# Ledger of designs, part 1: VH-VL binders against c7peq0

All scores and structures are predictions.

Target 1, 252 residues: c7peq0
Amino acid sequence: MHNKIYNSFIDRKAKGIKSFAVLIDPDKVNPADIADLAAKCTAAKVDYIFLGGSLVITNHLDECVQQFKTLCDIPVVLFPGSPSQVSRYADALLYLSVISGRNPELLIGQHVLSAPAVKKSGLEVISTGYVLIDGGAPTTVSYISNTTPIPSDKDDIAMCTAMAGEMLGMKVVFMDAGSGARKPITESMISRVASQVSAPIIVGGGIRDAEKAYLNCKAGADIIVVGNAIEKETSLIKEMADAVHAAAPVLK
Unless a header shows other numbers, all headers, positions and changes below count from the first letter of the chain; antibody chains aren't numbered by Kabat.
F, E and O stand for the ipSAE by ESMFold2-Fast, ESMFold2 and OpenDDE, each averaged over both directions (binder to target, target to binder). V2 = 0.75 x the mean of E and O + 0.25 x the DockQ between their complexes.
[cut] marks letters that were taken out.

## First folded at step 1 (VH-VL)

Design br01 (framework fv_brolucizumab)
Fold by ESMFold2-Fast, scan of step 1:
Structure br01 (fold): chain C 252 residues (1-252), chain A 121 residues (1-121), chain B 110 residues (1-110)
Amino acid sequence: as target 1 above (252 residues)
Amino acid sequence: EVQLVESGGGLVQPGGSLRLSCTASGFTFTSSYDMTWVRQAPGKGLEWVGFIGTAGDTYYATWAKGRFTISRDNSKNTLYLQMNSLRAEDTAVYYCARGDYYDSSGYLDYWGQGTLVTVSS
Amino acid sequence: EIVMTQSPSTLSASVGDRVIITCQASQSISSWLAWYQQKPGKAPKLLIYKASSLESGVPSRFSGSGSGAEFTLTISSLQPDDFATYYCQQYNSYSPEYLTFGQGTKLTVL
């Protein structure tokens, strides 16, 4: 247990530096493409590699983590959909509690089952208040989680949920419209949440272009996560990273 | 060759209902295409009605919500538009169109020939 | 709602002319814009997508440019087959009206 990755979230937020994370699903990425993907992420100055998916049904997680760790220096953070998505080779684990829903298994039940394996892994654990927002379409996350997402226009419900998560000790707030979302989270909602929480705010789901990534950062997001758009068009990595970094006061 | 053929148009009384169909050939609905309905009143411009995604998720123009329902049957390669509580203002040619290739409706690459719906007494 | 406004509403030109049609969005739509051609009594045909990408089978004299809120469709050397009505359409997923069309620009013989 150490706080290297969490401390980087806090330090960057304190300096106004915005971070860009690329979300990779181990089950969807072709292992032969990882070297090229890692090189593109390095060239674009990607800040974090998030590895995970709601339905990781094969044992490729360890292999994928080790490939990225070998090929680049970008921190690898696990974004797990289940207790089985733990790899000791990663730098940190986002320990997700789905606080937007009322499923006890996703609030604490699955955590009880996974805690021994997580402790044994030696991973840095980052308690994460996961707030699922309606992205307009059924996503793997909403279907698998069996919880109702917060409506996309209910800014105050999202704000109060994030505040409660922070007050209960969650180190990070993750606002997610889900993989395959038709509508990303609004700047209004991000701004409303950011006005009331001090924890780093991760925003993902439905972000298709650099302009939206930039505007989300200006609204108060600290880390932008993109997966689907990058899977379809890897050239977007640099464009998205540049836009996110441009929202910070520091020029690179 | 991709082809979309609309059917089911005709004359209907105000307050009535009508169901349009659009049969696709040259591609399968299991190929991750979003399907869209667009209408055009006589002598007017194009107006989006709604679309249905590959998972069956539906999205509608604000004026169409509550009156129009889009559905698809992937096994029949057919798209439907159920229209209820029809008004004279709904008189238009209704086109079905295929969304973009990457599992997202956006630009419409193939269009049917259209079917005319006339709402009058 | 994102409102798409085309200019001009009607444009007259001669074969061989360079024609420019403008489309303005009421708010930024990045590059999420398509252009369509519609001839009388026919369905629309896609010309350009993602603001500047030419659809397969469309003549190279057609080109699109712009980003954000200002877009143009250019026909570099007008042909007889090009007299039609042209529509722009936004597909910025941020809008509650997911797809919105401009009012159209009717291109007629001078």
Scores: ipSAE 0.000, ipTM 0.500, lowest interface PAE 11.2, mean pLDDT 85

Design br02 (framework fv_brolucizumab)
Fold by ESMFold2-Fast, scan of step 1:
Structure br02 (fold): chain C 252 residues (1-252), chain A 119 residues (1-119), chain B 110 residues (1-110)
Amino acid sequence: as target 1 above (252 residues)
Amino acid sequence: EVQLVESGGGLVQPGGSLRLSCTASGFTFTSSYDMTWVRQAPGKGLEWVGFIGTAGDTYYATWAKGRFTISRDNSKNTLYLQMNSLRAEDTAVYYCARDLWFGEYFDYWGQGTLVTVSS
Amino acid sequence: EIVMTQSPSTLSASVGDRVIITCQASQSISSWLAWYQQKPGKAPKLLIYKASSLESGVPSRFSGSGSGAEFTLTISSLQPDDFATYYCQQYNSYSPEYLTFGQGTKLTVL
């Protein structure tokens, strides 16, 4: 469907249901471990599998997508390091525009070059306003974007950037400190952005434990993405999924 | 079984240079582990030198910037500390350590290698 | 720079004693603090991270508490193997230095 995954984002947000996504880098995951990882994600009731990374090789991406699609029913969403890293077998593509930066290539240039291939793929395309936040140290994300992150304490700059992205027609806001970030995005910043933005808000980077995942949901995040911590310890999948799902609103 | 082994320490004259190595076993550098160097002067406390991420991003203590350089060779599972313009106050045991969360705390340490800077 | 000050610098105790070591940060570091144990001639060993989280394999007699600028390491019933130097270390991302260690607390037999 044209907007099946995006509709799941907005429908869940409207109901106050929080979603948990596991980020898998196809270049780092051992193919022999994918079946076990898929089983753990299914058992933990993970809502989305995000596949991507700065250095994803197209052949590995296709095989990884197909393995997850065969082994579980969790939607697979591409989180590419560049707009050209696409696999037609996925359920959707987060079509990232790095709106926190001033690099024209990452705002629109690379998208112009990749648009024919993306259209040909038949993927559901979810326009995504990507807001890179300073996680206390550069990450592979900040390196590939070659842009200055928004300072971690400049809540209003992040808020205005997300608002602008939404007004320019972006369907989703992705706030990212980057995998392996020294510190995650603050609850204050998430709350400030959530107060002015109606689009689904994805938050990732530096989230290491269930408590932070829960607090980010309470602050207004709709989807929590975890990659680095899960890569280091897969037992965290269930703990974080449970915490995210427990952050549902008070039903009155 | 995680092990870190430092080597390359020894006696060096003031103003000289020395390169330390730290070889890891029981985990692969390409599996996204970050690495740190910490030193300890004889009879004194621990002092952070610098940190390197999986992609080669480096961060240094203010006093180490410009004189010390950290690098890694993931294919050899080895971490390096290049020390230049050495001074008597650089005399210390140098430890390498594994970091789970990018310069935060260290779960495994090597045994250390002694660097003595004197005439 | 965030300066970490440990108290006392030296402490004498007997086996079975309850031992308390304090660490103070020159400014708030939230819960971004680790504790290490170092025995003579050996490398440091991680005991506690994020102020109160016990590292796997560390005996339950060790515990950490505190937040903001004041932190405490407690050994509930001192054992012979616990005579060592203990270090706190902050890793607050707001520091000009990414991390700094306290000067150490040397725990000796009374």
Scores: ipSAE 0.000, ipTM 0.489, lowest interface PAE 11.9, mean pLDDT 86

Design br03 (framework fv_brolucizumab)
Fold by ESMFold2-Fast, scan of step 1:
Structure br03 (fold): chain C 252 residues (1-252), chain A 120 residues (1-120), chain B 110 residues (1-110)
Amino acid sequence: as target 1 above (252 residues)
Amino acid sequence: EVQLVESGGGLVQPGGSLRLSCTASGFTFTSSYDMTWVRQAPGKGLEWVGFIGTAGDTYYATWAKGRFTISRDNSKNTLYLQMNSLRAEDTAVYYCAREYDFWSGTFDYWGQGTLVTVSS
Amino acid sequence: EIVMTQSPSTLSASVGDRVIITCQASQSISSWLAWYQQKPGKAPKLLIYKASSLESGVPSRFSGSGSGAEFTLTISSLQPDDFATYYCQQYNSYSPEYLTFGQGTKLTVL
């Protein structure tokens, strides 16, 4: 029950420090490529490695977590496609409640079923209000569970949803356009949400370049998550990390 | 090798409908490829019509919404463009194209195009 | 929403010449720009993606440069096969029209 990772989110936010996370799908990454990927993340000063976020047909999670923990010192945070995707070797679990939708299984049902296993794992659990935004492509979550994303231009709906999640006790807000997003979440929406919540804000989906990552941080995002663009070009890891880190205040 | 072949073009009267097909070979539609339709009026430049993702999600140019519908049949490895309420300004060669490896929004393979003429 | 403007609209050159075609975006598109070649009666062919990355099979005399809002396509030593129309295309749009083409630059023999 250590809050080490959550405390790092809170402490960095309080100091205005922006964090960059690389999202890796254990089912899509080639095991032979993990050492090179870990080295690139370390050299670029990536702040967090997020593992998960896909529909799992075969489970390679434990092996993937252990490889990253052996090869680098970057914290490994589980971003599961279901609440049952847990590995006790990770540093923390983002315990996602899909508050943007009305599927009771994704709000609490699957959590009830996974809670004993999560508790037994000893993982740091970070309650996360997951807000799915229409990124121009259906996600695994919306397809499998009939969870409707918030329209990309409905800033107030996203804001009210995030506020409700925070008031209900969720420690982190995750705004996600989803895997394969055609368009990232707008700076307007990020700013509107950031104006009303104090919780750390994670933003992901559709971010293709360093400029957008930087502007999202300036709009109020605390952690930028990139997966698809990096899967296509790993040299972007350093460009993105540098841009995110440059968005921090220059008070010192 | 990758090949795309369009068919279904022809002469249509204003207000009419036409369905174009694009048959792919050398890859399967269930892989991670978005497909697009791009048109080109005689002597003019390229104009995007819309695209369809692997899950069947569709996105259209503003002028195409409500009149044009893109669909795919993965079992036939075929892409479709249903065109309704056709106007004279829809006269163009219609190309289908496959999204490039590594980057969404660029197109590495194109069909040869099929001509649609909207006139009396 | 993002308007792509090419210049010149028409250019005449001789074999062996160095040719430069420019493309300007109405707003920053980072490096998310592609270049296509289209010969009369044929489909477009991808030459360059991500502003400067040469597509497999494209001759090394073609190169791209630029970032943000200004981009160039260079043909270092023009060959007979290169007389064609060239199009730039952005793919970093957040609007409902996710990709936009330039008007084209027609390269003709002098």
Scores: ipSAE 0.006, ipTM 0.487, lowest interface PAE 11.9, mean pLDDT 85

Design br04 (framework fv_brolucizumab)
Fold by ESMFold2-Fast, scan of step 1:
Structure br04 (fold): chain C 252 residues (1-252), chain A 120 residues (1-120), chain B 110 residues (1-110)
Amino acid sequence: as target 1 above (252 residues)
Amino acid sequence: EVQLVESGGGLVQPGGSLRLSCTASGFTFTSSYDMTWVRQAPGKGLEWVGFIGTAGDTYYATWAKGRFTISRDNSKNTLYLQMNSLRAEDTAVYYCARVGYSYGDLFDYWGQGTLVTVSS
Amino acid sequence: EIVMTQSPSTLSASVGDRVIITCQASQSISSWLAWYQQKPGKAPKLLIYKASSLESGVPSRFSGSGSGAEFTLTISSLQPDDFATYYCQQYNSYSPEYLTFGQGTKLTVL
């Protein structure tokens, strides 16, 4: 598989360019709203569209991917919550291993089951060390997968976990408080992880405003992903994208 | 001005090995440019060989896997193609090309090519 | 693998003619298709990317169209410099081969 999307993560990080991703749950988005959403993402200069969710019941993934690919030029990256969230029409797949937990199904088991379908899809596969952080509320991942998140104030545990993931060959580190998080990951924790990890760092969960997105970028996040807040108010797409892009250290 | 220059082609016996080089100027290998090798047998079409990312990760056509190895030396701004267990069917002009990230897996600059002939 | 088939394999035309070359993918590749021009003894040159986007420096008489599995390269008014072999190339990440080329269409003087 080629590294087109992964190379964009590395290139942008090397240049100090911060990226903004919009997370869309294909089972929750109304197909009639996709054209408007794609237009808003394009106008806001969104860098990536992440498609997926922690719990996907109805199969609308292929249709959703194809609609976004037809309506805009923003790369579509799969953020799967389960092995069934694979679409060959996407640009890349974040192949998540939940390294913050001790559930062998989330470390490797589900990957064994999904590998033939992933290979057959021809998708670019980006190995991702997924670090679940306690966002003050149970997440779908922690509830249905029996996985315990890292406490929100244990910066060194998150740092050591991310370092281990990188040393084991994970190309990207994803720090996630979860879509339903009451509080986002702290700048302190992001900074601690960024101080020891060279891989691109994606941060998501609980981000509700542009100021927090900006501060997370200044702390060392390379890609900010937002889902729940944008589902409630799409005007936030432009506001958050602008804040993320303004956090590039070489601007002015 | 971007320029790619291939070298190392020549006559080699079946079962032999040969290493091709491609020296780049006008850009640096530490930038986000993947590099590729494409070959063309005499009078035939273009056939992709393989490609190497900025981190040194490699991807190959199924027929090339196990016999051909792509590597890069960023300090010398040079791309390599190591060819082993050569067959008559490997006779071709070998081009190196730059993969322009903004376009995807497109080849925005090509070298002149170097001829490899596998024959007794 | 995704097989790219060009039609015709050989085409003869006169200066000033409108030339159409087609490219068919064995599977849908959305708009992830490029066209290259190769003159005898030279390396290929990128003409069109993403099915219809003209590369910088390429004359406006060249245009591309199509999506899914059917694609077309059009030269609106053939010039002497356009006699060459043309190749289509898919670069859809779905492919087990990262990319594949068509067999080529050789454009000659009638």
Scores: ipSAE 0.000, ipTM 0.394, lowest interface PAE 18.2, mean pLDDT 83

Design br05 (framework fv_brolucizumab)
Fold by ESMFold2-Fast, scan of step 1:
Structure br05 (fold): chain C 252 residues (1-252), chain A 120 residues (1-120), chain B 110 residues (1-110)
Amino acid sequence: as target 1 above (252 residues)
Amino acid sequence: EVQLVESGGGLVQPGGSLRLSCTASGFTVSSSNYMTWVRQAPGKGLEWVGFIYSGGDTYYATWAKGRFTISRDNSKNTLYLQMNSLRAEDTAVYYCARGYDILTGEFDYWGQGTLVTVSS
Amino acid sequence: EIVMTQSPSTLSASVGDRVIITCQASQSISSWLAWYQQKPGKAPKLLIYDASSLESGVPSRFSGSGSGAEFTLTISSLQPDDFATYYCQQYDSYPGYDLTFGQGTKLTVL
C-alpha cells in the first residue's frame, strides 16, 4: 500500500541519480557475517539491499530481513524465488513476472495463488517485468523456473519484451543474466531497452567490476544489482557503489 | 546489409536553402537505431550536425539550431537534412550515419557523403 | 562543449612500425570515446568504441586504451591499408548536446 520504495526509484531516475543494490542470498550468507556486511553497505552508501534467492524458506528469510533492518537504515527489498514466500518485515516486494519466458505459472499462475497472502502482508508491492538474459551458463533461475532465457545478442527481443511488460502495467523492468552468469548483459542491450521504456531499469548478473557497473549506468540502467562478486570479495561494495554514483550528474 | 546513400548536394548561393536526402537499405529508419548527420569541410575534420531518434525527436549542434532541420519519411525509408540561410562556412561533405545503439553517440554505418558548396 | 585534441596532427611511419595516436578531452569523459578511420574520398569507419572495445571486423592489430581525459589508439604492426586519417569522438554529452570529434591525425608513408 505504501509506494515509498517505488517512488524512490522514480524520483531518483527523474533526477538522473543512479542506484546501487547489493543482492544477499539468505541461504549463502553466514548469520555471523551480517553485521559486518551491513556496516560495509552503510559505509559505502549502498542504496538498497535486495534479499532473496530461488529457494528460501519463510522463517529463515524473516530472521535475515529483521537482522538487516536492525543493523542499518538501508531499505530492504525482497527478490523472492516464490511470491508466496515473503517477509512482512521488508520495505518492499519485487513481484516478479518472468515475461521473457512462456511458463504460465511464472507469468501469472503463482501470482493468482499468492495474491491474497501478499495483500494481507501489507508489503509495498512493486510489479516487476523480469527479463532473463542468457549469461553463458545455466543459472539457478533458468534451471528452476523451467524457462529459456533471451539470447545475449537479441537486443530487439529484450526491448520488445520490456515494452510489452511496461504496457501491461509493470512498474519496473529487471534485466537479469542470473546468479553465476559468465558474462553480463551488454551495454547495447541495456541502451536498446532504455530507449523504449520509461520505467526504472534494474540490471544484474555477471557484473564483476566497477567499470562494468559504470558502463551499464551510462547505457541507461537506473539500478545496478551485484551479488556473486560481492559474496566473494566484500571490498568491491564501495568500489562499485562509487562507480554507480559517479555515473549520475554532479550537483552544484 | 546496412547501406546509406546521400543525395541532393550541389552548388547554392549564400542565403539559399538546400535539402539533402539519405536513403537507407538493410534496415528501417524508424527502428531502434537513431540517425545522424555529420559534415566535413574540405581538408578539415568531422563536425556533428544533429540526431533524429526512432520516435522522431531531434537534437542539434548549437551552431545548427534554427537553420538546419532533420526529418524522415518512414514510407520512403529516407532521412532529410533541410538547410536554410546557408553561409560559405557550411561548404562541406555531408554524411548520413546510423547510431551504434539508440543511447550512445558512436556511429557504426556511414554513407559515402554528398558535397554541398555555398558560393556565389 | 567538450574539446577533443589529437596528437600528433600528422605522423609518418613505415610498414611494420608500432604507431601511437593520442586524444585528450578538455574534461573527463570516462570511457565514452570512439575511434574512426577515414581513407581519402571515403566515409569514416568505426574502429573502437567505449575506449577499448574492438568493432566487429576490425583487425586485432588495432587497440584502444585510456579513461577519463587521456586516450590512445595503437596499431601494433602497421600495414599498407592503415595509411589514413584517424579521429577520436567523445559521447559523454550524449544524448544531450554537441558530440565532438578530434581534429584528426593523418598517418602517411615515410
Scores: ipSAE 0.000, ipTM 0.381, lowest interface PAE 19.3, mean pLDDT 84

Design br06 (framework fv_brolucizumab)
Fold by ESMFold2-Fast, scan of step 1:
Structure br06 (fold): chain C 252 residues (1-252), chain A 120 residues (1-120), chain B 110 residues (1-110)
Amino acid sequence: as target 1 above (252 residues)
Amino acid sequence: EVQLVESGGGLVQPGGSLRLSCTASGFTVSSSNYMTWVRQAPGKGLEWVGFIYSGGDTYYATWAKGRFTISRDNSKNTLYLQMNSLRAEDTAVYYCARESWYGDYAFDIWGQGTLVTVSS
Amino acid sequence: EIVMTQSPSTLSASVGDRVIITCQASQSISSWLAWYQQKPGKAPKLLIYDASSLESGVPSRFSGSGSGAEFTLTISSLQPDDFATYYCQQYDSYPGYDLTFGQGTKLTVL
């Protein structure tokens, strides 16, 4: 049982080091652009590549993972929307339980269905308490469309949800406004969650600029995930990575 | 009807301070993703000053950082712009505006503007 | 900062004319561009967002097109109410967080 990726999360958090992850949807990325994207991520010192999407085909996912693994040394972590998004070539799997909702399939049902394949893959499994926050988007990701997000201003509900997830054994808390979010998660909510949770906190959704990424780190996020903005403008990778890395606490 | 009304403009000497207000009616300021201040010098074009996000985070144009501060009071449904160390080149009509639900950083509702004149 | 340049700075036209205003960004901004109309003594009014999406309540004679660094606002059949100054605005988050407007295009009666 390797815990290399999870240990990197907790070790970096203990040192006050902030991490930047680029979220890539294998079905949306042009295969011809992967080499350039991998080079940009390497040059920017991106800490993790998250791969995931709601309708990813297993064969395409495997090819995409292998391309990134060949072209760069950045760890590849699966951010799956369904049991079909499992690739043995990745470094780790975020095993998402949508604890913000009351859909049994997203809490445990889909996990029961995927467990044999996940075990056979040999992947490092990182149990993840996924907290969906209302991002104001007119459309939502299909695999979570039947679950109710926490209202964007209900900091204490998000805090209590994350605490419960941690107490139930989730190794990581993922606060997500969704890839199509109009409203990013507030610094207030991140700070409230961070004040009561010791697990690494991943924050994503609606982050369009380096300043917001920096402020989220200052509020208590440990890992910043950006997908939508980078899909629209890949030159943002370096600026956001630099801002995240600059957010480390002053030691004095 | 949805509207924004600015107030607080006037004559101020160089180096002085001034606080502008923008009161919303027909919607709540905290419900908008972004509320912005935009200024326009007499006979000139539009220039962005800064935003406040729905959660309270603020962002400023590079030239405005350190001199201008945006805040809001949800109980009064009012947005503020605190202006310090004012210079003659800050003379402008100051508008507050609300982000369009569909257009992100595009602004669909604007106030009538309030004139700030910085002179001796 | 991203510099937005409009052309022409001043344009004269007659009612019924097809009017074209262009906006050039100093670097690619994808489709992150809005167009505004401003009449003398009035606040700006949003016409187009995301380069080509028509704002609710705006007449269909207005349309936007373009992507990357070159954008166009078209008025297919100019009406008396359309004589105004038009501004483009970029909201691409790179290289900085600063929003920038074009210098404006003043549309006057020929």
Scores: ipSAE 0.000, ipTM 0.414, lowest interface PAE 15.7, mean pLDDT 84

Design br07 (framework fv_brolucizumab)
Fold by ESMFold2-Fast, scan of step 1:
Formats: C-alpha cells, sequence, structure tokens
Structure br07 (fold): chain C 252 residues (1-252), chain A 118 residues (1-118), chain B 110 residues (1-110)
C-alpha cells in the first residue's frame, strides 16, 4: 500500500478528475464531535481529510486520526505544522518544504529533526513543494517562520517556484494563501503554474464559496482544500464538493 | 459493449405526462460523471434538457425546471425522465447520453420519439 | 445563458475539399467545447472534445481548434460519408453546469 495516496493523486489528475479535501485542525475539533464531522464529510463525498494546521497547541493527533479511520472510509492525510504532527495511523503525510521562502528550517531543517519519527511511523511520505501566497493578512507561517509569501499578483514567481520544486523531485505542489486568508489565490496564478507543472496541484486558503472552488479547478487545480467554517457549514462543504467534482474532466 | 437504450416514447395529449426510461449496459449509470437527456424537435437542432451527476444531484435547463424530473434506479441500471404538463413544442426525439471521464457526450442512445398532439 | 452560433448553417463541398465550420460563443468558454456529427435518422456521435482532442475511433482528417469565444472544426479531405449535420456544444456554464448547442451546420457532399 506504499504510495497508494500519491498514486490516487496522479491517477485522478491523468483522468481530469478533481478532488476535494477538508482541512481539520486537531486542536480546534472536540473529539466528541468527530463522528458528526465524519458523517458530514461522507455525505458530501469528500475525497480526502487533511489533518493538521500551522500551529497545534494540544496533542490529540493520534486520537483524532484513529476516530476518523474507524468512522469513515475517507483517506486521512497529515498536513503538519510541526515535527510533532506525526501519527502512524494516517494514510499519508504531506512532507512540506516551504519553497516560496528562504528559511532553511522550513526548507530542510524541520525535516532533519522529524525524519526518524516519520520513518518509524511507516507512513506513506509525499514530498510537497509548499508555495505560500499573500492572502491579504499575515499568516502564522509568515509570522513565526520568518518567511515572506509570494505577492498575490506575481504569477511568474509562483510558476518558477513551483517548477523548481518539481525539478528538485517534489511529488506535489501545494499553493496556499494560508489559514485566515482574506482573499484566495487568483485563477490567473493557478493557470500560470498549471501551464508549466505536471505534478498534482493542491490549492487552498481563503476559498469561501462553491463558485471559487469550481473556477480554481477550471484554472488547473487538481485538489481543492478548504479549512474555513468546515465544522459548521455542512451545506457549504457539500456545495464545494459538488462544484469541485462537477469541474469537468477534460482528459480520458 | 457499452450502450444506452431509450424507451417509453409515444403519443400524448397536451397537458399530459409521460415517463421515459434509459437502460445502460456495459457500464454502471451511477459511476458515470453525469448522465444527460438531450432532445431534438423534428428538423431542428439539439437541445439540452438536464443531467444527473454521479453523486445524485440534478440540474435542468431553465425551460425544463418544474416540469421535467431526472432520476435513476441503480438496481436496474436505468435513468428516467419524468415529463409533466406537456406542450406541443415538447414534441421531439429524446436521447439519453453519458459522460464518464470528460464532458464530451461519448455514448448516446438511439432516441425515443415523443409526440404531443391532440 | 451562453449562446452558441455556428457558421455557415448549410454548406456543400466536393470529395477531397477542405471544409471549415465555425462556432462562436457569446462569452469566453476557454476550451470547454465539443463537436458532434449527426447523420440523418441517427444519434449524434462525438468527434472532438476540449476544443481540439480527437475522440478515439474518429478519422484524423477531423480536427478542432480555437479557444475563448471562437472555434473551428476542420475536415482536411472530405469523404462521401461525411454527409451529416455538425454541432458544437459548450460545457463551461456555471453555476448551472448548463450545456448549450449551436444550431447546427448541414454539410452536403457532392
Amino acid sequence: as target 1 above (252 residues)
Amino acid sequence: EVQLVESGGGLVQPGGSLRLSCTASGFTVSSSNYMTWVRQAPGKGLEWVGFIYSGGDTYYATWAKGRFTISRDNSKNTLYLQMNSLRAEDTAVYYCARTDYYYGLDVWGQGTLVTVSS
Amino acid sequence: EIVMTQSPSTLSASVGDRVIITCQASQSISSWLAWYQQKPGKAPKLLIYDASSLESGVPSRFSGSGSGAEFTLTISSLQPDDFATYYCQQYDSYPGYDLTFGQGTKLTVL
């Protein structure tokens, strides 16, 4: 089962099939509410559950992962904000390198510190070129990590950064406006990156409605990830999932 | 072999109702990206009626909303079009068609004729 | 609603001719366009999807081009069996996911 999740990214991209991921912060979710949230994600036909966040203060990760794994069949993928966000019970780990910035700790440093735990976990590891885009407000990543996001209108800088990440061997590209973003990444930037990158493209941050999720898929995003208001907005989650899934496959 | 077969067409009076069926073989209706109904009036062009996507949600042409309903029975691998309050201008050959991996309608039925006349 | 307009409405050409049919969208639809062939008394057949991608089993003399609001279907060397009506269809309508067809181009092979 090694590379099962990455293979699903590649196979779906090749077929033009769009995927929807729900980002859940283990620190914010009450363990008693996980069954209801898993049912909501199942009803909305969510493709992936991303567990993680930029800053995790409490350590409930293993419990949260195991609850989702027992309560639903949706793959659980770790989106870690720190080296401590590793659970052997997840299906895969997005091993993030923040290639948009020049902080060596986010490029390789934290990876050196986490590698023994990651290897011991037996997790499928998906090398991920993480490209932080300016969402109109300082993010936790930009503030505590001392990394500057790419300006929201510098499409070519984002494109070149993603290309470099792919050429350096990263299996997926994650374009993120960050948690708390005021504005999402533009269709223009997504299209520019998609024109030069063959790796699956994950897009997230600031996506607030189904129309934007749909337009991002049409621009070239392969996976849309939404973290905003997911615990409350069952109808919004379903509307976004439906829009993502209906964003047309254009390849056989 | 992948195929779609429509049935249920015929002559109906204005204001009447009719249900069309479309049976799939060689593939599963519920696994298709979407299944659609398209009609063609005698000597005229193609006109989209509506579709049902793999997850079950339905979408309709504005003129069809409230009068036409698309549904499916997964156990029979069959798609339906329920037509109510029929008018003379609804006279057409009705086709069902599928999309599996792309929006191009790659498999079409042979069509079934609906005639609305007194 | 996105309106699709084809030109010409009718066309006659001889075997071996290069034939071009044009389709215009009332607004930009990127590349989200398909072309169909319909022979008299038969169901339509998909020729081209995503503006330029040839459907499997369709002869290479058929090709599609264009993006945005103007598209063309080209038949490079007309054959007798190409006698048919040709339709373009857009699938870029949001939020309804509406599909709209052009009015059709009737091609007669002389």
Scores: ipSAE 0.000, ipTM 0.404, lowest interface PAE 16.4, mean pLDDT 84

